# VHH binders against Vitellogenin-6 (vit-6): the designs that were tried, part 19

Target 1, 176 residues: Vitellogenin-6 (vit-6), of Caenorhabditis elegans (p18948r1340to1515)
Amino acid sequence: ANCVVKSTKINTFDQVAYRNQFTPCYSVLAKDCGSEKSEPRFVVLMKKINEKKEWKNVKVVYGENEIEMYKTEEGLICRVNGEEIEYQPESEIEKKQYNIIWLNKNTLKFDSDDVTVQFDGVNARIHLSALYRNQQCGLCGHYDNEKETEFYDAENQENTIPKFAKSYLYKDSKCN
Below, E stands for the ipSAE of ESMFold2; O stands for the ipSAE of ESMFold2 at other seeds; V2 stands for 0.75 times the mean of E and O plus 0.25 times the DockQ between their complexes.

## First folded at step 11 (VHH)

Design b23 (from b19 with S30D E31D D111Q; framework vhh_8k46_1; at its last look DockQ between E and O 0.70; V2 from the best seeds 0.00; counts 0 for: pae E 14.1 > 2)
Fold by ESMFold2 at other seeds, look of step 11:
Structure b23 (fold): chain B 176 residues (1-176), chain A 123 residues (1-123)
Amino acid sequence: as target 1 above (176 residues)
Amino acid sequence: AVQLQASGGGFVQPGGSLRLSCAASGFTFDDYAMGWFRQAPGKEREFVSAIRSSGGYTYYAKSVKGRFTISRDNSKNTVYLQMNSLRAEDTATYYCAASHYWPLREYSTYQYWGQGTQVTVSS
């Protein structure tokens, strides 16, 4: 199963659909919540680039790597650890732990054994390894095949959809 | 009140070394990732290095990788930056910062900031 974000509509790993209004501050889409609280193996984040456009910035934290994907007027940009990667239509960038693949000029794929993220500047598709059943949390739900617990917040408390979503929105950062 | 006190800056010749320290108080230090950023006069603040709360993962800007080493001692609430093979381009005010969020390469992720310590590399 996949978690699909289409602009503001989220279809979770457990096929529960709802809307979330993204802001210029990061929200957690999916995170390894089975490891110790400060040592997740992956974190997938999304924020809105500004309030006037549906364009998004996606960040994938994977071990000691931070991959950023976002849309600009000039096209889709990918940065790996702060360094921009040029579009390469006939090849992929291979790393030991993950691959970065340009599916075309407007779509990027981060691929690893743990998490796969496909992103086109507005929409994202996240796939998790079955190892993360009951081990993941975020706006994409808990990956536990149970709809009644899907909206437990970051502290595992059942909540209304707005409070659930707010619990995964970063606060007290300098997000301007 | 949260305080981050950076120290260990100074004047050094190219090729020399300095060790920066940042002592933290007013928050649970071992719940926070720590980062170092720097700002040269007239330039934007840029990422230098970061270390997760347990020390399990470290992050480096390309320009300093292999020359700088970040470490932390949670029993002393202190993060360190060992800077070797210093170059004139490393001249800047160095700031330490703390965050419990990701990503760690972005200054906007960090909640607490120190006042900085000056590093000057010149012959």
Scores: ipSAE 0.513, ipTM 0.811, lowest interface PAE 1.7, mean pLDDT 85
Fold by ESMFold2, look of step 11:
Structure b23 (fold): chain B 176 residues (1-176), chain A 123 residues (1-123)
Amino acid sequence: as target 1 above (176 residues)
Amino acid sequence: AVQLQASGGGFVQPGGSLRLSCAASGFTFDDYAMGWFRQAPGKEREFVSAIRSSGGYTYYAKSVKGRFTISRDNSKNTVYLQMNSLRAEDTATYYCAASHYWPLREYSTYQYWGQGTQVTVSS
């Protein structure tokens, strides 16, 4: 079960495609939304770095860790809990609750038992464990093997934003 | 009205301890993560620690991990920061903040801010 996030198109975990335009405000791509818990084990967020470029900032919240991946003029940057990680092609981050893997200088992978996020500065691919069936929410859908056509509203962002997508967009000072 | 009232600052020698408190009102405390940030004279505000709404996950800046402990008491609508093994570089105004968004290390995620309490570590 994979969700593929392109600049203007999202293919959900349930194989539903729709148009979405990212902004400089975070949107929730995928989140642990289990019925019994209010504290997600993971949250995957994405925003544009600015209005003109298709470069994105991805944040992965995983337990007590926060991983940031984003593109700059000098290349792809990874920060783990605020500390930058240099490109080291022959080594993995030490085994803890997750691994950070540079597939090359321009592609990172966050890998855990629960969620995997691959990111190249523009597009992301998210994989969830089957354990999260019926326990996931976000722009990547609900991962419930049911059609999600009711949430896919192809309204043009030039005039309107679908209510589904807007419900996962952060509202803060930068977005007002 | 939303209020975050930080207290417990003061003067302490290097190696000493202080316990900060932040009492919250005007919002549903149990639905918000709480964070501590600090700002030293001439420096930018920086993340110190955060705790999720349930208290299940905690977050620490590298410079304070192992020395500081964040906790919360939802029955008192209060978050605490136990600061041990204090160093001169911990001198700053400490601010508490509340957020219902992620990530918690980023100051722009927080919606409500307190006025702060001064911590001074000197011989």
Scores: ipSAE 0.519, ipTM 0.810, lowest interface PAE 2.0, mean pLDDT 83
ESMFold2 (binder alone), look of step 11: mean pLDDT 86; pTM 0.867
ESMFold2, look of step 12: ipSAE 0.000; ipTM 0.185
ESMFold2 (binder alone), look of step 12: mean pLDDT 86; pTM 0.871
ESMFold2 at other seeds, look of step 12: ipSAE 0.398; ipTM 0.767

Design d25 (from d24 with Y32H M102F; framework vhh_etentamig_d1; at its last look DockQ between E and O 0.71; V2 from the best seeds 0.63)
Fold by ESMFold2, look of step 11:
Structure d25 (fold): chain B 176 residues (1-176), chain A 121 residues (1-121)
Amino acid sequence: as target 1 above (176 residues)
Amino acid sequence: EVQLLESGGGLVQPGGSLRLSCAASGFTFSEHYMSWVRQAPGKGPEWVSGISDSGGSTYYAASVKGRFTISRDNSKNTLYLQMNSLRAEDTAVYYCARGIYFVRGSYFDPRGQGTLVTVSS
């Protein structure tokens, strides 16, 4: 299943389309919501960058790692735990549970067994393994092949689109 | 649909050469970076080489640098790997993939069946 974000338009995993006004605060696009433990296997976040109206920051939290992808005037940037990635021969790096791939100079891909995120600085495409059917929540919907409950919030209450979107804001110190 | 079809593998003696091909379809090949990834029997995947969309930049794992040459023909939607001075440790199934892998994990989901290269005396 794919969730597609094109600027402000979101097409969910269940083929429901709507518009979302991204802010400088992170919103949850997709999150592992099926763990009996309190720790999700992944969280995919998106926010609007203050410098340009259509430019976005995407963050993937995957295990102990935080991957940030965002566009600048000088090009698309990817950081892992705060450090910008660089090409290295394989003998100089430790293997991880994911890949980070440049599809071209303007498009990045985070790739794992659980979730794949493709991002060009404005638009994103998120793919989930079928293992997350009925176990995913976020602005990308429930991944349950049900359109009538698509706008249930993080606490499974049905909401209008603006209230649904607000329920998935990811609060941190910069967005009190 | 996106398809990647690897070919050109076979049995060669140490010190020999092979040229692998990857026929691409279902996407705009000339706009994508490309890679070769190999997987030896019983081992995890190893990224071996990458090439930019124009072919102007090429990248190699330390284990193959100086022996392998990646190239592409955008008019034929085809990626190539020229493999010279082959060694027993080059024995693997070789796959092509879209993109250049800057962070490499133990995970790799191949699109094609790959092409087997066996280096044996």
Scores: ipSAE 0.657, ipTM 0.863, lowest interface PAE 0.7, mean pLDDT 83
Fold by ESMFold2 at other seeds, look of step 12:
Structure d25 (fold): chain B 176 residues (1-176), chain A 121 residues (1-121)
Amino acid sequence: as target 1 above (176 residues)
Amino acid sequence: EVQLLESGGGLVQPGGSLRLSCAASGFTFSEHYMSWVRQAPGKGPEWVSGISDSGGSTYYAASVKGRFTISRDNSKNTLYLQMNSLRAEDTAVYYCARGIYFVRGSYFDPRGQGTLVTVSS
């Protein structure tokens, strides 16, 4: 299943479409909400970064790693744990549990066996492993083949779309 | 549907050469960076080489630099890997993939069946 996130429209994992406006504060698009752990295995976040352009920042928190992808006037940038990535020849593939791939100069992909995030600076496509059926939450819905529960909030309460979207704003020092 | 069809593998002696091909369909090939990734028996995937959409930039893992040459023909939607001076450690199933891998993990989800290269005396 795919969740397609465009400038003002989200098509969820369960094929429910709705309008959403991103803010300069991060919103949770998709998150491991499995009952067996207090800490999610992944969190996918998105925020708006420019009022005049539909540019976004996508952040993937995956285990101990933080991956940011965002557009600038100089082009699309990717950072891992605060450091911009660069090509270096290597004798072996590093033993990481994810890949970061440039599909072309304008499109990046974070790729793992849990979650895949493709991002072009404006729009994102998120794919989840089938193992996360009934174990995912966020603006991309719950991946449970049920449209009625798609808008349950971060506390699993059914809400209107505005309250649903507000419940997934990521609270930090600048957005509390 | 994205399809990648690898071919050109076979059995060669050390020091020999092979040329691999990858026929691509179901996407705009000329607008994508491309890579070769290999997987030796019992081992994790290893990114081998990458090429920009125009073919103007090429990239190689240190283990193959100077021996392998990546190329593409955008009019035929085909990616190539010329492998020279082959060694036993080059024995693997070779896959083509979209993109150039800047962070490379032990995870790889191939689109095609790959093509087997065996280097043995």
Scores: ipSAE 0.647, ipTM 0.871, lowest interface PAE 0.9, mean pLDDT 84
ESMFold2 (binder alone), look of step 11: mean pLDDT 82; pTM 0.843
ESMFold2 at other seeds, look of step 11: ipSAE 0.634; ipTM 0.856
ESMFold2, look of step 12: ipSAE 0.568; ipTM 0.842
ESMFold2 (binder alone), look of step 12: mean pLDDT 82; pTM 0.840

Design d26 (from d24 with Y32H F108W; framework vhh_etentamig_d1; at its last look DockQ between E and O 0.85; V2 from the best seeds 0.53)
Fold by ESMFold2, look of step 11:
Structure d26 (fold): chain B 176 residues (1-176), chain A 121 residues (1-121)
Amino acid sequence: as target 1 above (176 residues)
Amino acid sequence: EVQLLESGGGLVQPGGSLRLSCAASGFTFSEHYMSWVRQAPGKGPEWVSGISDSGGSTYYAASVKGRFTISRDNSKNTLYLQMNSLRAEDTAVYYCARGIYMVRGSYWDPRGQGTLVTVSS
């Protein structure tokens, strides 16, 4: 199943559509909420980075790696652990459990056994392995084939759509 | 649904040539970068070659540069790999894939069955 995230609309993994407005603070789109080690295997985050354009920053936290994808006036940029990744056709192949792929000049894809994120600077499409059925939480819902629980918050409390969306803002020093 | 159907593999002697084809469907082929990736027996995937959406830019792994030529025909939704001066180390199952890989890990989920190229005497 896919979650489709547009500037003001999200279609969840369970095909529930609702409106959401992104802010300059990260929101959790999808997260491993079933890890028994208490640390999620992955977290997919999104924030708005330009008010006059619908540009976003997507961050994928995957194991010990942070991958950022975002649009600039110069084009779509990808950073891994803070370092911009430039195409080098003769580069040594990294020993990673994921790939980062240019589908074309305007679309990047993070691809792994757990989660796939396709991003064009504005919109994202997230695909989860079936292993995360009933183990996912975030703005993309719970991936449980149940619409009744789709808007449960991070503490598994049922909420209205606005309160549900607020509950998945990523808290950091600039976004309380 | 994205489908990539590889063909053109076979048994060839060292120094020989083969031309691989990849028929694409389920996406707008002309708007995507494309790659060839190969997997030798007992080894992880190895990126071989890539090509831009228009075909105006082509890229090659050092191990095949000068011997292999990637091309595409957007009117037929088909990707090609001309392989010349084949060597035993080119023996692998060859797959086509969407995109040009920036980070190439040990994870890979092929869309097609691939086409086997065997180079031996």
Scores: ipSAE 0.443, ipTM 0.777, lowest interface PAE 1.8, mean pLDDT 81
Fold by ESMFold2 at other seeds, look of step 11:
Structure d26 (fold): chain B 176 residues (1-176), chain A 121 residues (1-121)
Amino acid sequence: as target 1 above (176 residues)
Amino acid sequence: EVQLLESGGGLVQPGGSLRLSCAASGFTFSEHYMSWVRQAPGKGPEWVSGISDSGGSTYYAASVKGRFTISRDNSKNTLYLQMNSLRAEDTAVYYCARGIYMVRGSYWDPRGQGTLVTVSS
């Protein structure tokens, strides 16, 4: 299943397209919503870096790790747990359960057995394992093969598209 | 759908040479960085070598540097690995992969069947 996220358009995992506007506050694109625990296995977030550009920041929370990818004037930057990672293709295999991959000069990929996020600084493509069928929520929909439930909010209530989109804004300090 | 088809493996003696090939389809090969990754029996994956989209930059794991040479032919959508001075520890299934790793974790999901290289007398 793929969700394609552009600056003002989202094509969900269930192939439903709608318009969305990002802000400098994070929105939840995809999240493990099938866990009864408070900590999902993954969360994928996106925001504008600022209001003047189409550049975005993507954050992937995966287990104990926080991965941030964003565009700068010098190119794409990746941070893992707050530390910038340099391009080092000769690094040894780490004990982490994911990869971060330089696909080409303009594209980074976070890759794991649960979720894959491909990001070029503006747009993202998210792939989920079929194991998350009926267990995923966010702006990318619910991945349930049913188009009628795509716009259920974070509390699983059906809403209009604008209200649905606002229900997935990630609340943190200094945001809204 | 991205497809990567590895070939060129076989049984060789220590000190011998092999050249592996990887035929790529389902994506714009010339715009992508590429890697070789190997997996020995009962072990996790090991990144072997990487190459930029143009072929102008190449990278090698310490265990193969000086013995292996990665190359590509963008007109044929094909990635190569020339393996010289082979050792028993090079015995593995070899896979090609899109991209060059910034963080190499223990997760690995090969796209193709790979090609077996066995170095034995």
Scores: ipSAE 0.403, ipTM 0.750, lowest interface PAE 2.0, mean pLDDT 81
ESMFold2 (binder alone), look of step 11: mean pLDDT 82; pTM 0.841

Design d27 (from d24 with D109E; framework vhh_etentamig_d1; at its last look DockQ between E and O 0.73; V2 from the best seeds 0.66)
Fold by ESMFold2, look of step 11:
Structure d27 (fold): chain B 176 residues (1-176), chain A 121 residues (1-121)
Amino acid sequence: as target 1 above (176 residues)
Amino acid sequence: EVQLLESGGGLVQPGGSLRLSCAASGFTFSEYYMSWVRQAPGKGPEWVSGISDSGGSTYYAASVKGRFTISRDNSKNTLYLQMNSLRAEDTAVYYCARGIYMVRGSYFEPRGQGTLVTVSS
């Protein structure tokens, strides 16, 4: 299953298309909502870098790691836990539960057993393992093969598209 | 649909050579960085080598540098790995993959069946 996220349009895991406007505050695209643990196994977030540009920042929270991908005037950047990644020989790299892959100079991919995020600085494509059927929530829908329930919000209430989208705004000290 | 077809593996004596090929289809090969990834029996995946879209930049794991040479022919949609001075520890199934792996995890899902390289005797 794929969710395709473009500047003003989202095509969900269940093939429902709708208009969405990103802000400089993070929105939840996809999130593990079915875990019995206190923390989700993954969260995929997206925001505009600022109100003027269509460039985006994508953040993947995966276990204890935060992966940020974003476009700059110098090109596409990836940071892990705040540090820009550099090429290193195998012996100097700690094994992770995920890969970060440059597909080319304009496209990055976060790749794991649970979720894959491909990002080019503006648009994203998110793929989920079938094991997350009925266990996913976010702007990418619920992955339940039902279009009628796509817009159940973060409180599991059916809403209009604007209220649905606002319910997935990621709350932090600067974005209430 | 992205397709990657590995070939050229076989049984080789220590010190011998093999040339692996990867035929690509279902995408614009010349627009993608490429890698070789190997998996020895009972072990996790190991990134071996990578190459830029033009072929102008190449990268190698420390364990193979100086012995292996990655190359590509964009007119034939084909990636290559020339393997010289083979050692027993090079025994593995070899896969090609799109991209250059900057963070290398325990997860790897092959696109092709791979090609087995066995270095013995």
Scores: ipSAE 0.665, ipTM 0.869, lowest interface PAE 0.7, mean pLDDT 84
Fold by ESMFold2 at other seeds, look of step 11:
Structure d27 (fold): chain B 176 residues (1-176), chain A 121 residues (1-121)
Amino acid sequence: as target 1 above (176 residues)
Amino acid sequence: EVQLLESGGGLVQPGGSLRLSCAASGFTFSEYYMSWVRQAPGKGPEWVSGISDSGGSTYYAASVKGRFTISRDNSKNTLYLQMNSLRAEDTAVYYCARGIYMVRGSYFEPRGQGTLVTVSS
């Protein structure tokens, strides 16, 4: 299943389309919501770089790692745990079970057994393993083949689109 | 639907040569960087070589530098790997993949069936 974000348009895993106005605060696009584990296996977040531009930042939290992808005037940047990655013949983080791939000069891809995120600085495509059916939540919906429940919020309550979207804001010290 | 079809593998003696091909369909081949990835029996994936969308830049793993040459023909939607001076340790199933792998983990999901290269006397 794919969820596609085109600027402000979101097409969910269950093919429900709506518009979301991203802000400079992260929103959860997709997240492992299986309650049996203490921590999610992944979280995919998106925000605008600032109020002026439609460029986005994507953050993937995967195990102990935070992968950030974003566009600058000089091109796309990828950071792992705050540090820009540099080409090396061998990867020092192979224990983390993922790849970071340049598909071309304008497109990056985070690739793992659980989640794949393709990002060009404005748009994203998220793919989930079928094992996450009924275990995923976020702005990308619930991956449950039900359109009427797509806007159930983080507490699994049906809401209008604005309340649904606010329930998935990622709260931090600068965003409430 | 993205499809990558590897071919050209076979049995060769040490010191021999082989040319692999990868036929691409379901996407605009000329817009993508490409790589070859190999997997020996019982081992994890190993990135072998990469090439830019135009073919103007090429990259190689240390284990194959000077022996292998990656190339592409965008008019035929085909990626190639010329393998010379083959060694027993080059024995593996070879896959092509979209993109150049900047972080190379132990995870690899092949898109095609791969093509087996066996180097043995």
Scores: ipSAE 0.614, ipTM 0.845, lowest interface PAE 0.8, mean pLDDT 83
ESMFold2 (binder alone), look of step 11: mean pLDDT 84; pTM 0.857

Design d28 (from d24 with Y32H V103I; framework vhh_etentamig_d1; at its last look DockQ between E and O 0.82; V2 from the best seeds 0.66)
Fold by ESMFold2, look of step 11:
Structure d28 (fold): chain B 176 residues (1-176), chain A 121 residues (1-121)
Amino acid sequence: as target 1 above (176 residues)
Amino acid sequence: EVQLLESGGGLVQPGGSLRLSCAASGFTFSEHYMSWVRQAPGKGPEWVSGISDSGGSTYYAASVKGRFTISRDNSKNTLYLQMNSLRAEDTAVYYCARGIYMIRGSYFDPRGQGTLVTVSS
């Protein structure tokens, strides 16, 4: 039911553990892969902040919204569509299909009925609705109750980067 | 496993008062921010109030500010909501939740059964 990322260790939705060396380019942790001919309902991405620190950036793409969570020297930051969030007393002005919650000063949560992402700057916990069984793909596995096929493209790894992990590198203007 | 048990609801007349309690277990309560969220019959969730882990910062929806007071007792793992000057529109099931909601959408997944507050004459 959960995928857990602790520094470089990933424990998938199917309870398979392995290590992934994150880079400053986003990798797909979890993605709605079940819908043919339509946009995914969510994408959860993770990268290192830079090559030297184990701090991470997490991005959640949810509908037309991009939510970024990342650690700085001054603390944990959350941005929605590029803008840092602030408390707004008017609770009913704009309706979203998700919440953004500070669990404490060091932990953020993106919360929706599809996916929940809890993040502390280094580690993440991703929870998926059971509706995504057999419809999820990414570094968190396929959520298909099959351990043999978790790393289907990674079985031919040559000790530098597993083929499985490379296949989930997210295309960006600055990354290939 | 995270458990939240709300209590203290009931029937009151407009202008009356109630004090809600939320007993928490399965997590380190003193390290978490907390909120109250309410849901009126047939309506979406409404965030009501939030409080920091120490209790040093408190937050309120405009609809309840000045009438409700959130507090906590970390030694008892308990969150409170003092509700004064109650109005009919405060009628709802009240839930406690972990965290302070900075983006408050139409989605809410309650952990407890909630406690019903009915304000009628």
Scores: ipSAE 0.592, ipTM 0.845, lowest interface PAE 0.9, mean pLDDT 82
Fold by ESMFold2 at other seeds, look of step 11:
Structure d28 (fold): chain B 176 residues (1-176), chain A 121 residues (1-121)
Amino acid sequence: as target 1 above (176 residues)
Amino acid sequence: EVQLLESGGGLVQPGGSLRLSCAASGFTFSEHYMSWVRQAPGKGPEWVSGISDSGGSTYYAASVKGRFTISRDNSKNTLYLQMNSLRAEDTAVYYCARGIYMIRGSYFDPRGQGTLVTVSS
């Protein structure tokens, strides 16, 4: 299944479309919600990073790694654990469980067996393995093939679309 | 639907040469970076070479640099790999893939069947 996230529109994994406006605070697009522990296998986050342009920052938390993709005036940037990765780096002896791929000059992709995130600095496309049916939550919906429950919030309660969207803001000391 | 069709593999002696082809469809080939990825029997995927959308920039793994040449013909939607001075360790199934891999993990989802290259005497 795919979730398509455009500047002001989200088309969920269950093919429900709605309008959403991103802020400078991260929102959860998709998250592994199936673990009994509090440690999901992945979290996909997005925030707005420029008040005048529709540029976004996408963060993928995958295991112990944080991957950020975002647009600048110089082009699209990718950081892993805070460090900008070098173009064509030599392989280390220990390989990661994911790829980071330039599809072209305008598009980066995080690619793994669990989740794939394609991002061009403004819009994202998120693909989940079918193994995450009924095991994911976020602004991309619940991936349960049920449209009536698509807007249940982070506390799994039915809400209006604005309250649903606010429930997935990623709160920290700088965002409320 | 993205389609990639690899061909040109075969059995060759060490020191020999082989040219692989990849026919692409289902996307705008001329606007995409491309790579060759190989997988030896019982081993994980290994990124081999990459090329920019225009063909103006090319990239190679250290294990093949100087021996392999990647190229493309955007008018024919075709990617090529010229393989010279082949060694036994080049034996693998070769796949083409969209993009240039900045981080190369143990995960690879091939789109085509690949083409087998066997280097043996």
Scores: ipSAE 0.612, ipTM 0.851, lowest interface PAE 0.9, mean pLDDT 83
ESMFold2 (binder alone), look of step 11: mean pLDDT 82; pTM 0.839

